# Ledger of designs, part 112: miniprotein binders against q6w4x9r395to579

Target 1, 185 residues: q6w4x9r395to579
Amino acid sequence: GHCSLEGGSFVTTFDARPYRFHGTCTYILLQSPQLPEDGALMAVYDKSGVSHSETSLVAVVYLSRQDKIVISQDEVVTNNGEAKWLPYKTRNITVFRQTSTHLQMATSFGLELVVQLRPIFQAYVTVGPQFRGQTRGLCGNFNGDTTDDFTTSMGIAEGTASLFVDSWRAGNCPAALERETDPCS
Below, E stands for the ipSAE of ESMFold2; O stands for the ipSAE of OpenDDE; V2 stands for 0.75 times the mean of E and O plus 0.25 times the DockQ between their complexes.

## First folded at step 9 (miniprotein)

Design xa1
Fold by ESMFold2-Fast, scan of step 9:
Structure xa1 (fold): chain B 185 residues (1-185), chain A 89 residues (1-89)
Amino acid sequence: as target 1 above (185 residues)
Amino acid sequence: DTLREEAERLYDEARKLMEEAERAFEAGNFEEAFRLAKEAGRLIEEAIRLAAEAIKEGDTDPWTFLLLRYAEWLAEIVEEFIERVEEEL
C-alpha cells in the first residue's frame, strides 16, 4: 500500500483517502506491530508563511528502540543525533540518494520511504502486504475501507481530519486549526 | 526512574505476559491464558496511566507519545484476546 505527504500539508492514506490539515507538531505517520523494536514513522510539520497560518512538512523520522533516523528538508540525515554520510546502512535500514532530488530509505521489514527534497519537500510511504489491517497513524489503517481512515489513537472513527490528526500528535503542541480542506473537488 | 521509564517496563512485561497467554491458549490451557491476559491488562492499564501522566507533566519526547500509542493498542489486543478466551471457558 501507498501513502503520500505532498504539497506541504496534503495526505493520501493507504486506502487512498485524501485530506489536508493545519498543524505544527511531530505526528505519528505509521505505527504497526510489523515494525521491529516498537518502530514508527513520524512526520514533522512547521509553519509555512506567516500571513497564511499554513503548515508544511519539514522532516520525516523513523523512531524505534534502536534508531532515530531524521531526514530533514535541509538534506541532513542523522541517526541518534549524529549526522551521517550517504549511503548510510544499519542492520535493517539503508538510506541513500536515489536521484539528485530524492532520498530513499529501504528496509528489510517491508517499509520503503522516498523523500523528495526539491522543489517541495514531500514523502511517499510504501508498505508490503503484511501491513494490511495492521497500521495506525496519519496514513490510516490500511483495511480497504476509506470510511474509517480517520480512526483516532483512541480507536474512534472521526468524520473530520482535525480531530484525527490531533490524536496522533507526538509532542506538546497546539491543536490543529479547526479547518478541514478536502483536496478532492 | 522516570514515569516514562516505569511505563516502558510495564509495557514490556505486559507484552511478555501476552506472548505467554497466546502460547497457553494454543496449548488448550484456557484458564491459564485467561489469568495471564488479565494480568497483562492490569499492567498495560498502569503503563497507559504513567505515560499519560508523564506527558501531562511536560514530557515532550516523541518516544513517550509513541509508547502511549502502542500501550493503548496492546490494551485493545488484550481485551479482544480475553473475549476470545472467555468463549472457550
Scores: ipSAE 0.725, ipTM 0.876, lowest interface PAE 1.0, mean pLDDT 85

Design xa10
Fold by ESMFold2-Fast, scan of step 9:
Structure xa10 (fold): chain B 185 residues (1-185), chain A 89 residues (1-89)
Amino acid sequence: as target 1 above (185 residues)
Amino acid sequence: DTLREEAERLYDEARKLMEEAERAFEAGNFEEAFRLAKEAGRLIEEAIRLAAEAIKEGDTDPWTFLLLRWAEWLAEIVEEFIERVEEEL
């Protein structure tokens, strides 16, 4: 399954449901028991400067009990706070430069992350079939049904992206806003 | 953070109890499976409370938030398991 974070604040879930939000927080993208050591993939959003888009992706984090790998828009890769030269290898994870503009994090457990550094910071998540029905977070539940992709951390399907996104915050941050045209005038 | 550390300890203990509950269930020891799952539920409820309290008191570590989400997921597993065990009792 494929999940993408594109264009600053657009997300397409594993079940191909697109949505958009504006938030300045770290969010859980992918939580699954298929990830070792209680691991999860997270996304960091911050202010962008685009007139009608308040926020954009600035970093992707793989967090587990042993590792905190951060890949940031400034092309720095850290693990547990220490900068790493590429290629960087742990027991189950390798981070390397795929092209002049793309980094890849390959794993032994069925997760692959590709990060586009330029011209716009974007992320692409691929998971193997063992993850089907075993995922939670911004990338959705990967069950083949798009109607419940906005399942909150409490297992409730929500009709709005903002409530769904807020349920996956991994920081004490303000609530996310839906991208909407002002209906007043 | 002491609250986070205690929540993590309780989460880990609840997981161990659920592994024991599953083994008891497979062995046909439904009363023991029920007892173990109920205790796991008690521990996981406390883990959720402590993780939430840590966040309320200013813990901004993404790990604390992830721990809360894991504890919530385990609570769902415990609830579903207890329902299955009750059908056998």
Scores: ipSAE 0.755, ipTM 0.884, lowest interface PAE 0.8, mean pLDDT 85

Design xa11
Fold by ESMFold2-Fast, scan of step 9:
Structure xa11 (fold): chain B 185 residues (1-185), chain A 89 residues (1-89)
Amino acid sequence: as target 1 above (185 residues)
Amino acid sequence: DTLREEVERLYDEARKLMEEAERAFEAGNFEEAFRLAKEAGRLIEEAIRLAAEAIKEGDDDPWTYLMLRYAEWLAEIVEEFIERVEEEL
């Protein structure tokens, strides 16, 4: 299955449901019992341009008990806070330059990440068939049915993207503007 | 222990108990499966409480959020398993 993070803030889930959101936080993109050491992919979004309503992908993180691999739009790759030269290998993960504009993170456990660095920072996630019905996060539940792709962190299917996205926050950040807007400004 | 170590410990123990509960269920030991799953549920509830309290108090470590989400998922699995075991009791 394929999930994409494109054009700043557009997401297409593993079940091919597209949506857009606006938020500035780290979000859980993919969690699954198929990922070793309680691993997960995360996506970091920040403000884009001068408009507070526009956000864009600025980094992708693979976090587990052993690793915190960060691939940023500045073309810096770190693991557990230390900058790494490419190709970078661990026992189960290899990060390397696939093309002049793309980095790839290949794993032994059925997860593949391709990051486009230029002209726009964006990410493409591929998971093997063992992940079917075994995923949660912004990329959806990979069950072949788009009607429940907005399953929140508490296992509840939502009809709108805003509550779904906010439920996958992984940081002490402001919630999405529609939810946390103060009418008293 | 740090918060991270304690949450990980509770989660790991709950996961181990669920593996034992699944084995007991497959062996037809339904009362034992129920007991193990109930204990797993107690531990996972404690893990959720600790992680949620830390987040409420300003924890900004993505790991704490990730463990909370995995603990919530395991709690759902535990609840579904207990319901299945109750059908056999």
Scores: ipSAE 0.744, ipTM 0.884, lowest interface PAE 0.9, mean pLDDT 85

Design xa12 (at its last fold request DockQ between E and O 0.96; V2 from the best seeds 0.84)
Fold by ESMFold2, look of step 10:
Structure xa12 (fold): chain B 185 residues (1-185), chain A 89 residues (1-89)
Amino acid sequence: as target 1 above (185 residues)
Amino acid sequence: DTLREEAERLYDEARKLMEEARRAFEAGNFEEAFRLAEEAGRLIKEAIRRAEEAIKEGDEDPWTYLLLRYAEWFAEIVEEFIERVKEEL
């Protein structure tokens, strides 16, 4: 399964459902019982310009009982607040420089994250088949059905991205503003 | 001993009880599986309440939100297991 965070505000779920949102918060991107130590992947969005509503991805976080690995747009990688030289390894996670512009986090538990640092900060999440039907968060539920990919933290399928995204906030933050992509009229 | 720490302990205890409930179910001890799963459900509901209270009182740590989301999901799993066990009683 593949989930992407592109263009600062666009998301494509594991079931290939695209949406866009604008918010300033940390959001749960992916949680799953397949992640060890109650782990989750989180996305941090912040204001990106002078436009009142424009926000973009500024960091990706892997959080568990053992680790808080932050990969940020300032190109610094930390774990539990300490800067790390790459390649960086824990028992089950390796973070390394894939190219001059891309970092990769590989794991022993079927999660892979590729972060494009430049020219703009983007993220690409890949999960193995053991995650099918076993995910929740902004990347959707990975069940092959796009009609319920907007399942909230309360287990309710919503028809709009705004309500869905707001339910996955991991902080005391203002509600996300819904913004549709510029569709062909 | 913070509300988040209390919620975390209750969540961990509920998961231990559910593991035991699953073992009892696999062994055909359905009455025992039922009682263990019901207790796990009680603990997980309390864990949810403690995590929600922590957030209400100003805990802004992403971990507290993640714990709450896992506890809510686990509660759903426990309820489904309880219904499955009832079919065997």
Scores: ipSAE 0.761, ipTM 0.878, lowest interface PAE 0.7, mean pLDDT 87
Fold by ESMFold2-Fast, scan of step 9:
Structure xa12 (fold): chain B 185 residues (1-185), chain A 89 residues (1-89)
Amino acid sequence: as target 1 above (185 residues)
Amino acid sequence: DTLREEAERLYDEARKLMEEARRAFEAGNFEEAFRLAEEAGRLIKEAIRRAEEAIKEGDEDPWTYLLLRYAEWFAEIVEEFIERVKEEL
């Protein structure tokens, strides 16, 4: 399954449900028992440089008991706070430059992350079939049903994106604001 | 933070007990599976409490939030397993 973080604040879940929000926090994108050492993908959002009313993706984090790999919009890759030369390899994870504008994090456990650095920082998450029905976070529950993609951290299906997003905060942050996926001028 | 470390240790202990519970269940020892799973449930609820307390007291580490979310999910798994074991008792 595929999940995307695009255009600053747009998310498309593994079950292809699109939504957007306004928020400044680190959010859990993907947690799953299929990830080793209690691993998870997280997304860091902050205020956009061009509009005070918009927020955008500024970093993607893979966090586990052993690793804290941060890929930021300034094109720096760190693990556990230390800057790394690419390609960077651990036992199960390799981060490398796929193109002049894209980085890829490949794993041995069925997770792949592609990050677009320019012109807009964006992220694309791919998971193998073993993750079906076994994901939680902003990318949804990957069960083939879009009506329950807004399942909160407490297992409750919410009707609004903002309440759903707030349940996945990984920081002491302000509440997210709802945004329409079809904006009117 | 000490509360975070306590939550992590409790979570790890609960997982070990659940591995034992699953093995007992597979062996047909349903009383032992129930006992182990009930203890795992107690420990995981305590892990959740410690993680929540850490966050309330100012722990802003993303790891503490992630630990809380995994502990909550694991508590659901433990409860589901206990109900399955009850079917066999």
Scores: ipSAE 0.772, ipTM 0.884, lowest interface PAE 0.7, mean pLDDT 87
Fold by OpenDDE base, fold request of step 13:
Structure xa12 (fold): chain B 185 residues (1-185), chain A 89 residues (1-89)
Amino acid sequence: as target 1 above (185 residues)
Amino acid sequence: DTLREEAERLYDEARKLMEEARRAFEAGNFEEAFRLAEEAGRLIKEAIRRAEEAIKEGDEDPWTYLLLRYAEWFAEIVEEFIERVKEEL
């Protein structure tokens, strides 16, 4: 399964459903029992301009009981608040420079993350087949059905992205604004 | 202990009980499996309440939110297991 965060506010789910939102919060991208120690991948969005529609991805976070690995747009990598030199390795996670413009987080448990630093801060999430039907968050449920990707954290299927996205916030933030556009258009 | 810490303990205990429940189920001890699962269900619901209360009281740590989401998911798993056990009683 492949999930992408592109263009500052565009998301494509594991089931290949595209949508757009504007929010300034931390959101859960991927929650799964396949991630050890109650792990999750999160995205941090912030305001990039003066209007509410000017939002962008500024960091990606892997959070678990043991780690809080933050990859920020300024190429700083931290774990539990401490800056780390690359390549950085934990028990089952390695963060390293893939190219001059890309960082990669590789894991032993079937999660891969590629972060494009320039010209736009973007993220690409790949999960193995063992994650099928066992994911929740903004990346969807990876079950091959796009119609139920907007299932909220409370198990409610939404027709639009707004309430769906807000349900996966991981902080006290203003409500996200929905603008349905095809990121490929 | 903070509300989050209490929620974590309850969540962990619920998980432990469910592992015991699964073992009981595999051994054909369905009554014990049911008892343990019901207890896990009570604990996990309390964990959820504590986490929600923490957030309401101003805990803005992403971990607290994540804990809540995992607890909610686990509650669903517990309920599904209970239904399976009932079929064997």
Scores: ipSAE 0.869, ipTM 0.935, lowest interface PAE 0.5, mean pLDDT 95
ESMFold2 (binder alone), look of step 10: mean pLDDT 88; pTM 0.885
OpenDDE base, look of step 10: ipSAE 0.842; ipTM 0.921
ESMFold2, look of step 12: ipSAE 0.702; ipTM 0.850
ESMFold2 (binder alone), look of step 12: mean pLDDT 88; pTM 0.883
OpenDDE base, look of step 12: ipSAE 0.864; ipTM 0.933
ESMFold2, fold request of step 13: ipSAE 0.659, 0.735, 0.712; ipTM 0.829, 0.870, 0.863
ESMFold2 (binder alone), fold request of step 13: mean pLDDT 88, 88, 89; pTM 0.885, 0.886, 0.887
OpenDDE base, fold request of step 13: ipSAE 0.854, 0.853; ipTM 0.926, 0.926

Design xa13
Fold by ESMFold2-Fast, scan of step 9:
Structure xa13 (fold): chain B 185 residues (1-185), chain A 89 residues (1-89)
Amino acid sequence: as target 1 above (185 residues)
Amino acid sequence: DTLREEAERLYDEARKLMEEAERAFEAGNFEEAFRLAKEAGRLIEEAIRLAAEAIKEGDTDPWTWLLLRYAEWLAEIVEEFIERVEEEL
């Protein structure tokens, strides 16, 4: 399954539900028991200085008991606070430059992340079939039903994106603003 | 210890108890499974309280937020497990 973070604060879930929000926080993008060492993928949003979006993606973080890999829009990759030269490899994770404008984080556990650095910072998440019905976070629950993709951290299916997004905050931040995307556009 | 460190300790203890509860259940020791799961539930509620308090007191570490979510999810697992065990008692 595929989840994308594009155009400032546009998200398309694993079940292909599009939505948009305005927020300045770290959010849990993907968590699953299929991720080793209590792992989770997180997205960091901050105020935009260049585009029409009020907020934009500025970093993606993979956090587990062993690793805190941060991929930043300034093209810096760190693990546990230390800058790393690419390609960077651990036992189960490799971060490398796929093209002049894209970084890739490949894993042995069915998760793949591609980050576009230029012209706008964006992220694309791919997960294997073992993740079906096993995911939580901004990317949705990956159960084949788009009507419950806004399942909050408390397990409640919400009708609006803003309540859903706020439930996945991983920081002391203001509430996100609602911004719905037309599915036909 | 910090509030986060204590919450993490309680979360890890509750997970260990749930592993023991699952083993007791598989062995047909339903009363023991129930006791272990109830104890895990007590610890996980305290872990949630401490993690939430750490955040309220200004802890900005993403791990603390992730720990709170993990504790909340484990509480859900504990509740479902207790319901399953009660069917056997």
Scores: ipSAE 0.339, ipTM 0.701, lowest interface PAE 3.0, mean pLDDT 83

Design xa14 (at its last look DockQ between E and O 0.96; V2 from the best seeds 0.79)
Fold by ESMFold2-Fast, scan of step 9:
Formats: structure tokens, C-alpha cells, sequence
Structure xa14 (fold): chain B 185 residues (1-185), chain A 89 residues (1-89)
């Protein structure tokens, strides 16, 4: 399945449900028992450099008991706080430059991340079939049903994106604000 | 030891007990599976409490938040497992 983080603050879940939010925090994007060593993907959002009224993706993080791989919009890749030259390899993860504007994180456990660096920082998450019904976070539950994509960290289906997003905060941050998926301009 | 470190230890112990409970269930030892799952449930509730307290007391490490979310998920799995075991008792 495919989950995308595009256009600054737009998210499309694994079950193809689109939503948008305004928030400045690190959020759990994907957690799953299929990820080794209690791993998870996280997304970092901050106020837009152009307008402080909007927020945008600024980094993607893969966090586990062994690794904290951060891919930032400034094109720096770190693991556990140390800058890494690409290609960067661990036992199960390889980060490399796919194109002049895209980085890829490939894994042995059925997770792939592609990050667009320019002109807009965006992320694309692909998971194998073993993840079906076994995911939680901003990318949804991957169960083939869009009506429960806003399942919070407590297992409750919420009607609003802002409450859903808030339940996945991984930081002491302000509450997210709801935004329309088709803003007028 | 920090609240987060104790929560992590309890989470790891609960997960180990659930692996043992699942093996006991598959072997047809339903009373043992029930006992192990109940103990795992007690430990996971404490892990959730301690992780939440760490966050309330100012822990901003993303790992602490992730630990809390995995502990909450394990608590749900423990409840589902206990219900399954009770059907066999």
C-alpha cells in the first residue's frame, strides 16, 4: 500500500483517504508490529518558511531501538545524531540518492520511503502486503476501509482530522488545527 | 532509573509474557495462558502509566511517545487474547 505526504500539509492514507492539517510537531506516521525493534516512521512538521500561517513537512524520521535516521529538507541525513554520506547502509536499511532531487530509504522488512527534496519537500511511503491491517499512525490502518482511517492511538475512530492528528503527536506540542483539503487559494 | 526506563522494562516483560501465553494457548494449556496474559496485562497497564507520567513530567523524547503508543497497542492485544482464552476455559 501507498501513503503520501505532499504539498506541505496534505496526507493521503494507505486506504486512499485524503486530509490536511495545520500542526507543528513530530507525528507518528507509521507504527506496526511488522517493523523490527519497535520501529516507526515519523514526520516532522513546522511553520512554513514562506508563511507562518501554514505548516509543512520538514523531516522524516525512522526511529527504532537501534536507529534514529533523520532525512531533512536541508538534504542532511543523520543516524543517531551523526551526519552520514550517501549511500548509507545498515544491516536492514539503505539510504541512497535515487535522482538529483529524490532520496530513497530501502529496507529488508517491506517498508520503502522516497523523499522528494526539491522543489517541495514531500514523502512517499510504500509497504508490502504483510502490513495490511497492521498499521497505525497518520497513514491510517490499511484495512481497505476508509471510514475508520481516523483511528486514534486509543483505537477510537474520530470524525475530524485534527483530533486524529493530535492523537499521534510524538512531542509536547500545540494541538493541530483542521484545514480544508481544497483551499480556495 | 527514569520513568521511561522503567516503562520500557515493564513493556519488554509484558511482551515476553505474551509470547509465553501464546505458546501455552497453542499447546492447549488454557489456564496457564490465562495466568500469563493476566500478568502481562498488569505490567502493561503500569508501563502505560509510567510512560504517560514521564511525558507529563517533561520527557520530550519521541521514543517515549512511541513506547507509550506501542504499550497501548499491546494492552489491546492482551485484552483480545484474554477474551479468546476465556472462550476455551
Amino acid sequence: as target 1 above (185 residues)
Amino acid sequence: DTLREEAERLYDEARKLMEEAERAFEAGNFEEAFRLAKEAGRLIEEAIRLAAEAIKEGDTDPWTFLLLRYAQWLAELVEEFIERVEEEL
Scores: ipSAE 0.766, ipTM 0.889, lowest interface PAE 0.8, mean pLDDT 86
Fold by OpenDDE base, look of step 10:
Structure xa14 (fold): chain B 185 residues (1-185), chain A 89 residues (1-89)
Amino acid sequence: as target 1 above (185 residues)
Amino acid sequence: DTLREEAERLYDEARKLMEEAERAFEAGNFEEAFRLAKEAGRLIEEAIRLAAEAIKEGDTDPWTFLLLRYAQWLAELVEEFIERVEEEL
């Protein structure tokens, strides 16, 4: 399964459902029992301009009982809050520079993350087949059905992205806004 | 202990109970499986409550939110398991 966060406010789920939202919070992208130590992948969005529609992805966070890895445009921060030189390696996670503009987080448990740092901060999530039907969050449930991708954390299928996205917030923040898809934005 | 820490403890305990419940079920001990699952359900609901309360009181740690989500998911699994056990009783 492939999930992408592109263009600052666009998401494509594992089931290939595209949607757009504007929010300034931390959201759970991927929650799954297949992630060790109750792990999850999160996305941090912030304001990139004056208007409410000017939001962008600013960081990706892997969080578990054992690890906290924050990948931002400028640095990689780990559990102790220190910026790390790459490559960074833990027991089952490796973060390294893939190209001059791309970082990669590789794992031993079927999760891969590629982060484009410039010119636009974007993220690409790949999970193995063992994750089928066992994922929750903004990347959807990876069950081959796009119609139920907007299932909230409470198990309710929503018709709009805003309530869906808000249900997966990992912080206190304003309500997310749904906007029409604009490929030029 | 903080509300989050209490919630986490209950979550962990509920998970352990469910593991025991599953073993009981596999062994054909459906009554024990049922008992364990019901207890797990009680604990996990309290964990959810405490985690939510922590957030309400100003806990902004992403881990607290994640804990809440995992607890909610476990609660669903517990209910589904109970339904399966009931079919065998």
Scores: ipSAE 0.724, ipTM 0.881, lowest interface PAE 0.6, mean pLDDT 93
Fold by ESMFold2, look of step 10:
Structure xa14 (fold): chain B 185 residues (1-185), chain A 89 residues (1-89)
Amino acid sequence: as target 1 above (185 residues)
Amino acid sequence: DTLREEAERLYDEARKLMEEAERAFEAGNFEEAFRLAKEAGRLIEEAIRLAAEAIKEGDTDPWTFLLLRYAQWLAELVEEFIERVEEEL
């Protein structure tokens, strides 16, 4: 399954459902029992600096009981707050420079992350077939059915992206819906 | 010590009980599976309450939010498991 974070706020789920949102927060992209040590991928979005309403991806985080690996827009990779030289290896994770503009995080548990650093900070998530039907978060539930990909953290399928996205916030942050609907207010 | 740490401990205990409940179910011990799952459900509901309270009191650590979401998901799985066990009883 493939999930992408593009155009600053454009997301395509594991079931190929596209959506957009504008928010300033950390969000849970992917949680799954297939990730060891209660792991999750998270995405950090912040204002893009020019528009009052536009936000873009500024970091991707892999968080578990053992690791907090941050790959940020400033091209610094940390684990548990400590900067790391690439290639960086833990027992199950390797982070390395794929090209001058791309970093890759490879794992032994079926998760792969590719981060485009330039010209736009973007992320591409790939999961193996063992994840089918066992994911939650902004990347959707990976069940082959796009009609329930907007399932909230409470297990409720929503019809709008903004309510779905807000339910996956991992911080005390403003609701994304307000900025998404500003043109009509 | 903290609400987050207590929530984490209860979540871990509930997971352990559910692993035991699954083993009991596989062995055909449906009354034991039911008892273990009901206990796990009580612990996970308290874990959810404590994690949510920590956030309400100003805990902004992403781990606390992730713990809450895993706990909520486990609570759903526990309820589904209990329904399965009830069909065998």
Scores: ipSAE 0.743, ipTM 0.874, lowest interface PAE 0.9, mean pLDDT 87
ESMFold2 (binder alone), look of step 10: mean pLDDT 88; pTM 0.878

Design xa15
Fold by ESMFold2-Fast, scan of step 9:
Structure xa15 (fold): chain B 185 residues (1-185), chain A 89 residues (1-89)
Amino acid sequence: as target 1 above (185 residues)
Amino acid sequence: DTLREEAERLYDEARKLMREAERAFEAGNFEEAFRLAKEAGRLIEEAIRKAEEAIKEGDEDPWTFLLLRYAEWLAEIVEEFIERVEEEL
């Protein structure tokens, strides 16, 4: 399945439900028992610029008991706080430059992340079939049913994106504001 | 020992008990599976409380939030497992 974080503030879940939000926090993007060592993919959102601007993706984080890999819009890759030269390899994860504008994190456990650095910082998440029905977070349930994609961390289906997004915060942050989803997105 | 470290220890112990509960269930030892799962449930609720308290007291580490979300998920797994075991008792 495929989940994307695009245009600074748009998210399309594994079940192809689009939504957008306005928030400044680290959010759990993907949590699954299929990820080793209690791993998770996280997305960091912050204000895009000046007053009246929207929030946008500024970093993607893979966090587990062993690793804290951060890929930032500044094109810096760190693991556990230390800057890494690419290609960077661990036992199960390789981060490398796929193109002049894209980085890829490949894993041995069925997760692939592609990050677009320029012109707009964006992320694309691919998970193997073993993740079907085994995911939680901003990318949704991956159960083939879009009606319950706004399931909160406590298993409750919410009608609004803002409540859903807030349930996946990984920080002490202000509440997210709901944004209108484009009809054609 | 921080509240986060206590929550992590309790979470790890609950997971160990759940692995034992699943093995007992597969072996047909439903009473033992029930006992182990009930204890795992107690530990996981305590882990959730400790993680929530850590966050309330200012722990801003994303790991603490992730630990809480995994502990909450394990609590759901424990509840579903107990229901399944009760059908066999």
Scores: ipSAE 0.744, ipTM 0.886, lowest interface PAE 0.9, mean pLDDT 85

Design xa16
Fold by ESMFold2-Fast, scan of step 9:
Order: C-alpha cells, then structure tokens, then sequence
Structure xa16 (fold): chain B 185 residues (1-185), chain A 89 residues (1-89)
C-alpha cells in the first residue's frame, strides 16, 4: 500500500483518501506491530512562511527504541542526533540518495520511504502486504475501506480531518486547523 | 522521566503477559488465559495513565507520545482477547 505527503500539507492515505490540514507539530504517520522495536514513521510540519495559516512538511522521522532517523528538508540525515553521510546503513535500514532530488529509506521489514527534496519537500510511504489492516496514524488503517480512514488514536472514526490529525500529535502543539480541499465555496 | 519510564516498564510487562495469555489460549487453558489477560489489562491501563500524566506534566519526547499510542492499541487488543476467551468459558 502507498501513502503520500505532498504539496506541503496534502495527505493521501493507504486506502486512497485525500485530505489537507494546517498544523505545526510532529504527527504519527504510521505505527504498526509489523514495525520492529515499537517503531513508527512521523511527519514534522511547521509554518511555510509568514502566514499563520500556512504549514508544510519539513522533516520525516523514523523512531523506534533503537533509532531516531530524521530526514529534513535541508537534506540533513541524522540518527539519534548525529549527522550521517549517505549511504547510511544499519542492520535493517539503509538511507541513500536515489536521485539528485530524492532520498530513499529502505528496510528489511516491509517499509519503504522516498523523500523528494526539491522543488517541494514531499514524502511517499510504501508498505508490504503484511501491513494490511495493521496500520494506524495519518496514513490511515489500510483496510480497503476509505470511510473509516479518519480513525483516531483511540480507534474512533471521526468526520473531520482536524480532529483526526490532532489525535496523532507527538508533541505539545496547537490544534490543527482543517484546510478546505475545494477552494470554490 | 520517572512516569514515562514506569509506563514503559508496565507496557512491556503487559505485552509479556499477553504473549503468555495467547499461549495459554492456544493450549486450551482458557481460565489461565483469562487471568493473564485481565492482569495485562490492569497493567496497560496504568501504563496509559502514567504516560498521559508524563505528557501533561511537560514531557515533550515524541517517544512518550508513541508509547501512549502503542499502549492504547494494546488495551484494545486485550479487550478483544478477553471477549474471545469469555466465549470459551
């Protein structure tokens, strides 16, 4: 299954449900018992300019009991706070430059992350079949049903993106604002 | 953070108890599976409380938030498992 974070604040879930939001926090993008050592992908959003209403993706984090790999829009890769030269390899994870504008994090446990650095910082998450019905976070529950993709951290389906996004905060941050997907109101 | 450390310890203990409960269930020891799952439930509820309290008291470590979310998920797994075991009792 495929999940994308594009256009600054646009998300498409594993079940192909699109949504947008305004938020300045670290959010849990993907948690799953299929990830080793209680691992998770997280997405960091911050203000994209002077406007108080506009936010964008600025970093993607893989966090587990062993690793905190941060890939930021300034093209710096760190693990547990230490900058790493690419290609960077651990036993189960390799981070490398896929193209002049893309970094890739490949894993042995069925998770792949591709980060576009330029012209706009964006992320693409791919998970293997073993993750089906076994995911939670901003990327949705990967169960083939888009109607429950806004399932909060407590397992409750919500009707709005902002409540859903707020339930996945991984920081003490302000509440997210729902962004209209259709500007022709 | 003592609250987060204790929450993590309780989460790990609850997970071990659930592994034991699943093995007991597979062996047909439904009363033992029930007992182990109920204890896991008690521990995981306390882990959730402590992790939430750590966050309320200013813990801003993303790991603490992730721990809370995994603990909440394990609580749901425990509840579902107990329902399944009750059908066999």
Amino acid sequence: as target 1 above (185 residues)
Amino acid sequence: DTLREEAERLYDEARKLMEEAERAFEAGNFEEAFRLAKEAGRLIEEAIRLAAEAIKEGNEDPWTFLLLRYAEWLAEIVEEFIERVEEEL
Scores: ipSAE 0.753, ipTM 0.885, lowest interface PAE 0.8, mean pLDDT 86

Design xa17
Fold by ESMFold2-Fast, scan of step 9:
Structure xa17 (fold): chain B 185 residues (1-185), chain A 89 residues (1-89)
Amino acid sequence: as target 1 above (185 residues)
Amino acid sequence: DTLEEEADRLYDEARKLMEEAERAFEAGNFEEAFRLAKEAGRLIEEAIRLAAEAIKEGDTDPWTFLLLRYAEWLAEIVEEFIERVEEEL
């Protein structure tokens, strides 16, 4: 399954549900028992430089008991606070430059992340079939049903994006403003 | 020592108890599976309480938030497992 973080603040879930939010926090993007060492992908959003009413993706984090890999819009890659030269390889994770504008994080456990650095910082998450029905976070639950894509951290399906997004905060941050975009409305 | 460290220890103990509960269930030892799962439930509720308290008291570490979310998920797993075990008792 595929999940994307595009255009600054647009998210498309693994079940292809698009939404937008205005938040300035670290959010859990993907949590799953299929990730080793209690791992998770997180997304960091901050205020857009062009407008205080807009927010944009500024970093993606893979966090586990072993690793804290941060890939930021300034093209710095760190693990556990230490800057790394690319390609950077651990036992299960490799971060490398795929193109002049794209970095890739490949893993042995069925997770792949591609980040576009320029002209706009964006992220693309791919997970293998073993993740089906076993994901939580901003990327949704990957169960083939879009009506429950806004499942909160407490397991409750919400009808709006704002309550869903706020339930996945991983920081002491203000509540997000809802900016849902429906191309069919 | 810290609230977060204590919550993490309780979470790890609850996971071990659930692994034992699953093995007991697979072996047909439903009463033992029930006892182990109930104890795991008690530990995981305490882990949730401590992690939430750490966050309320100003812990900004993303790990503490992730720990809370995994502990909440494990609590759901424990509740569902107990319901399955009760069907066999």
Scores: ipSAE 0.652, ipTM 0.847, lowest interface PAE 1.4, mean pLDDT 84

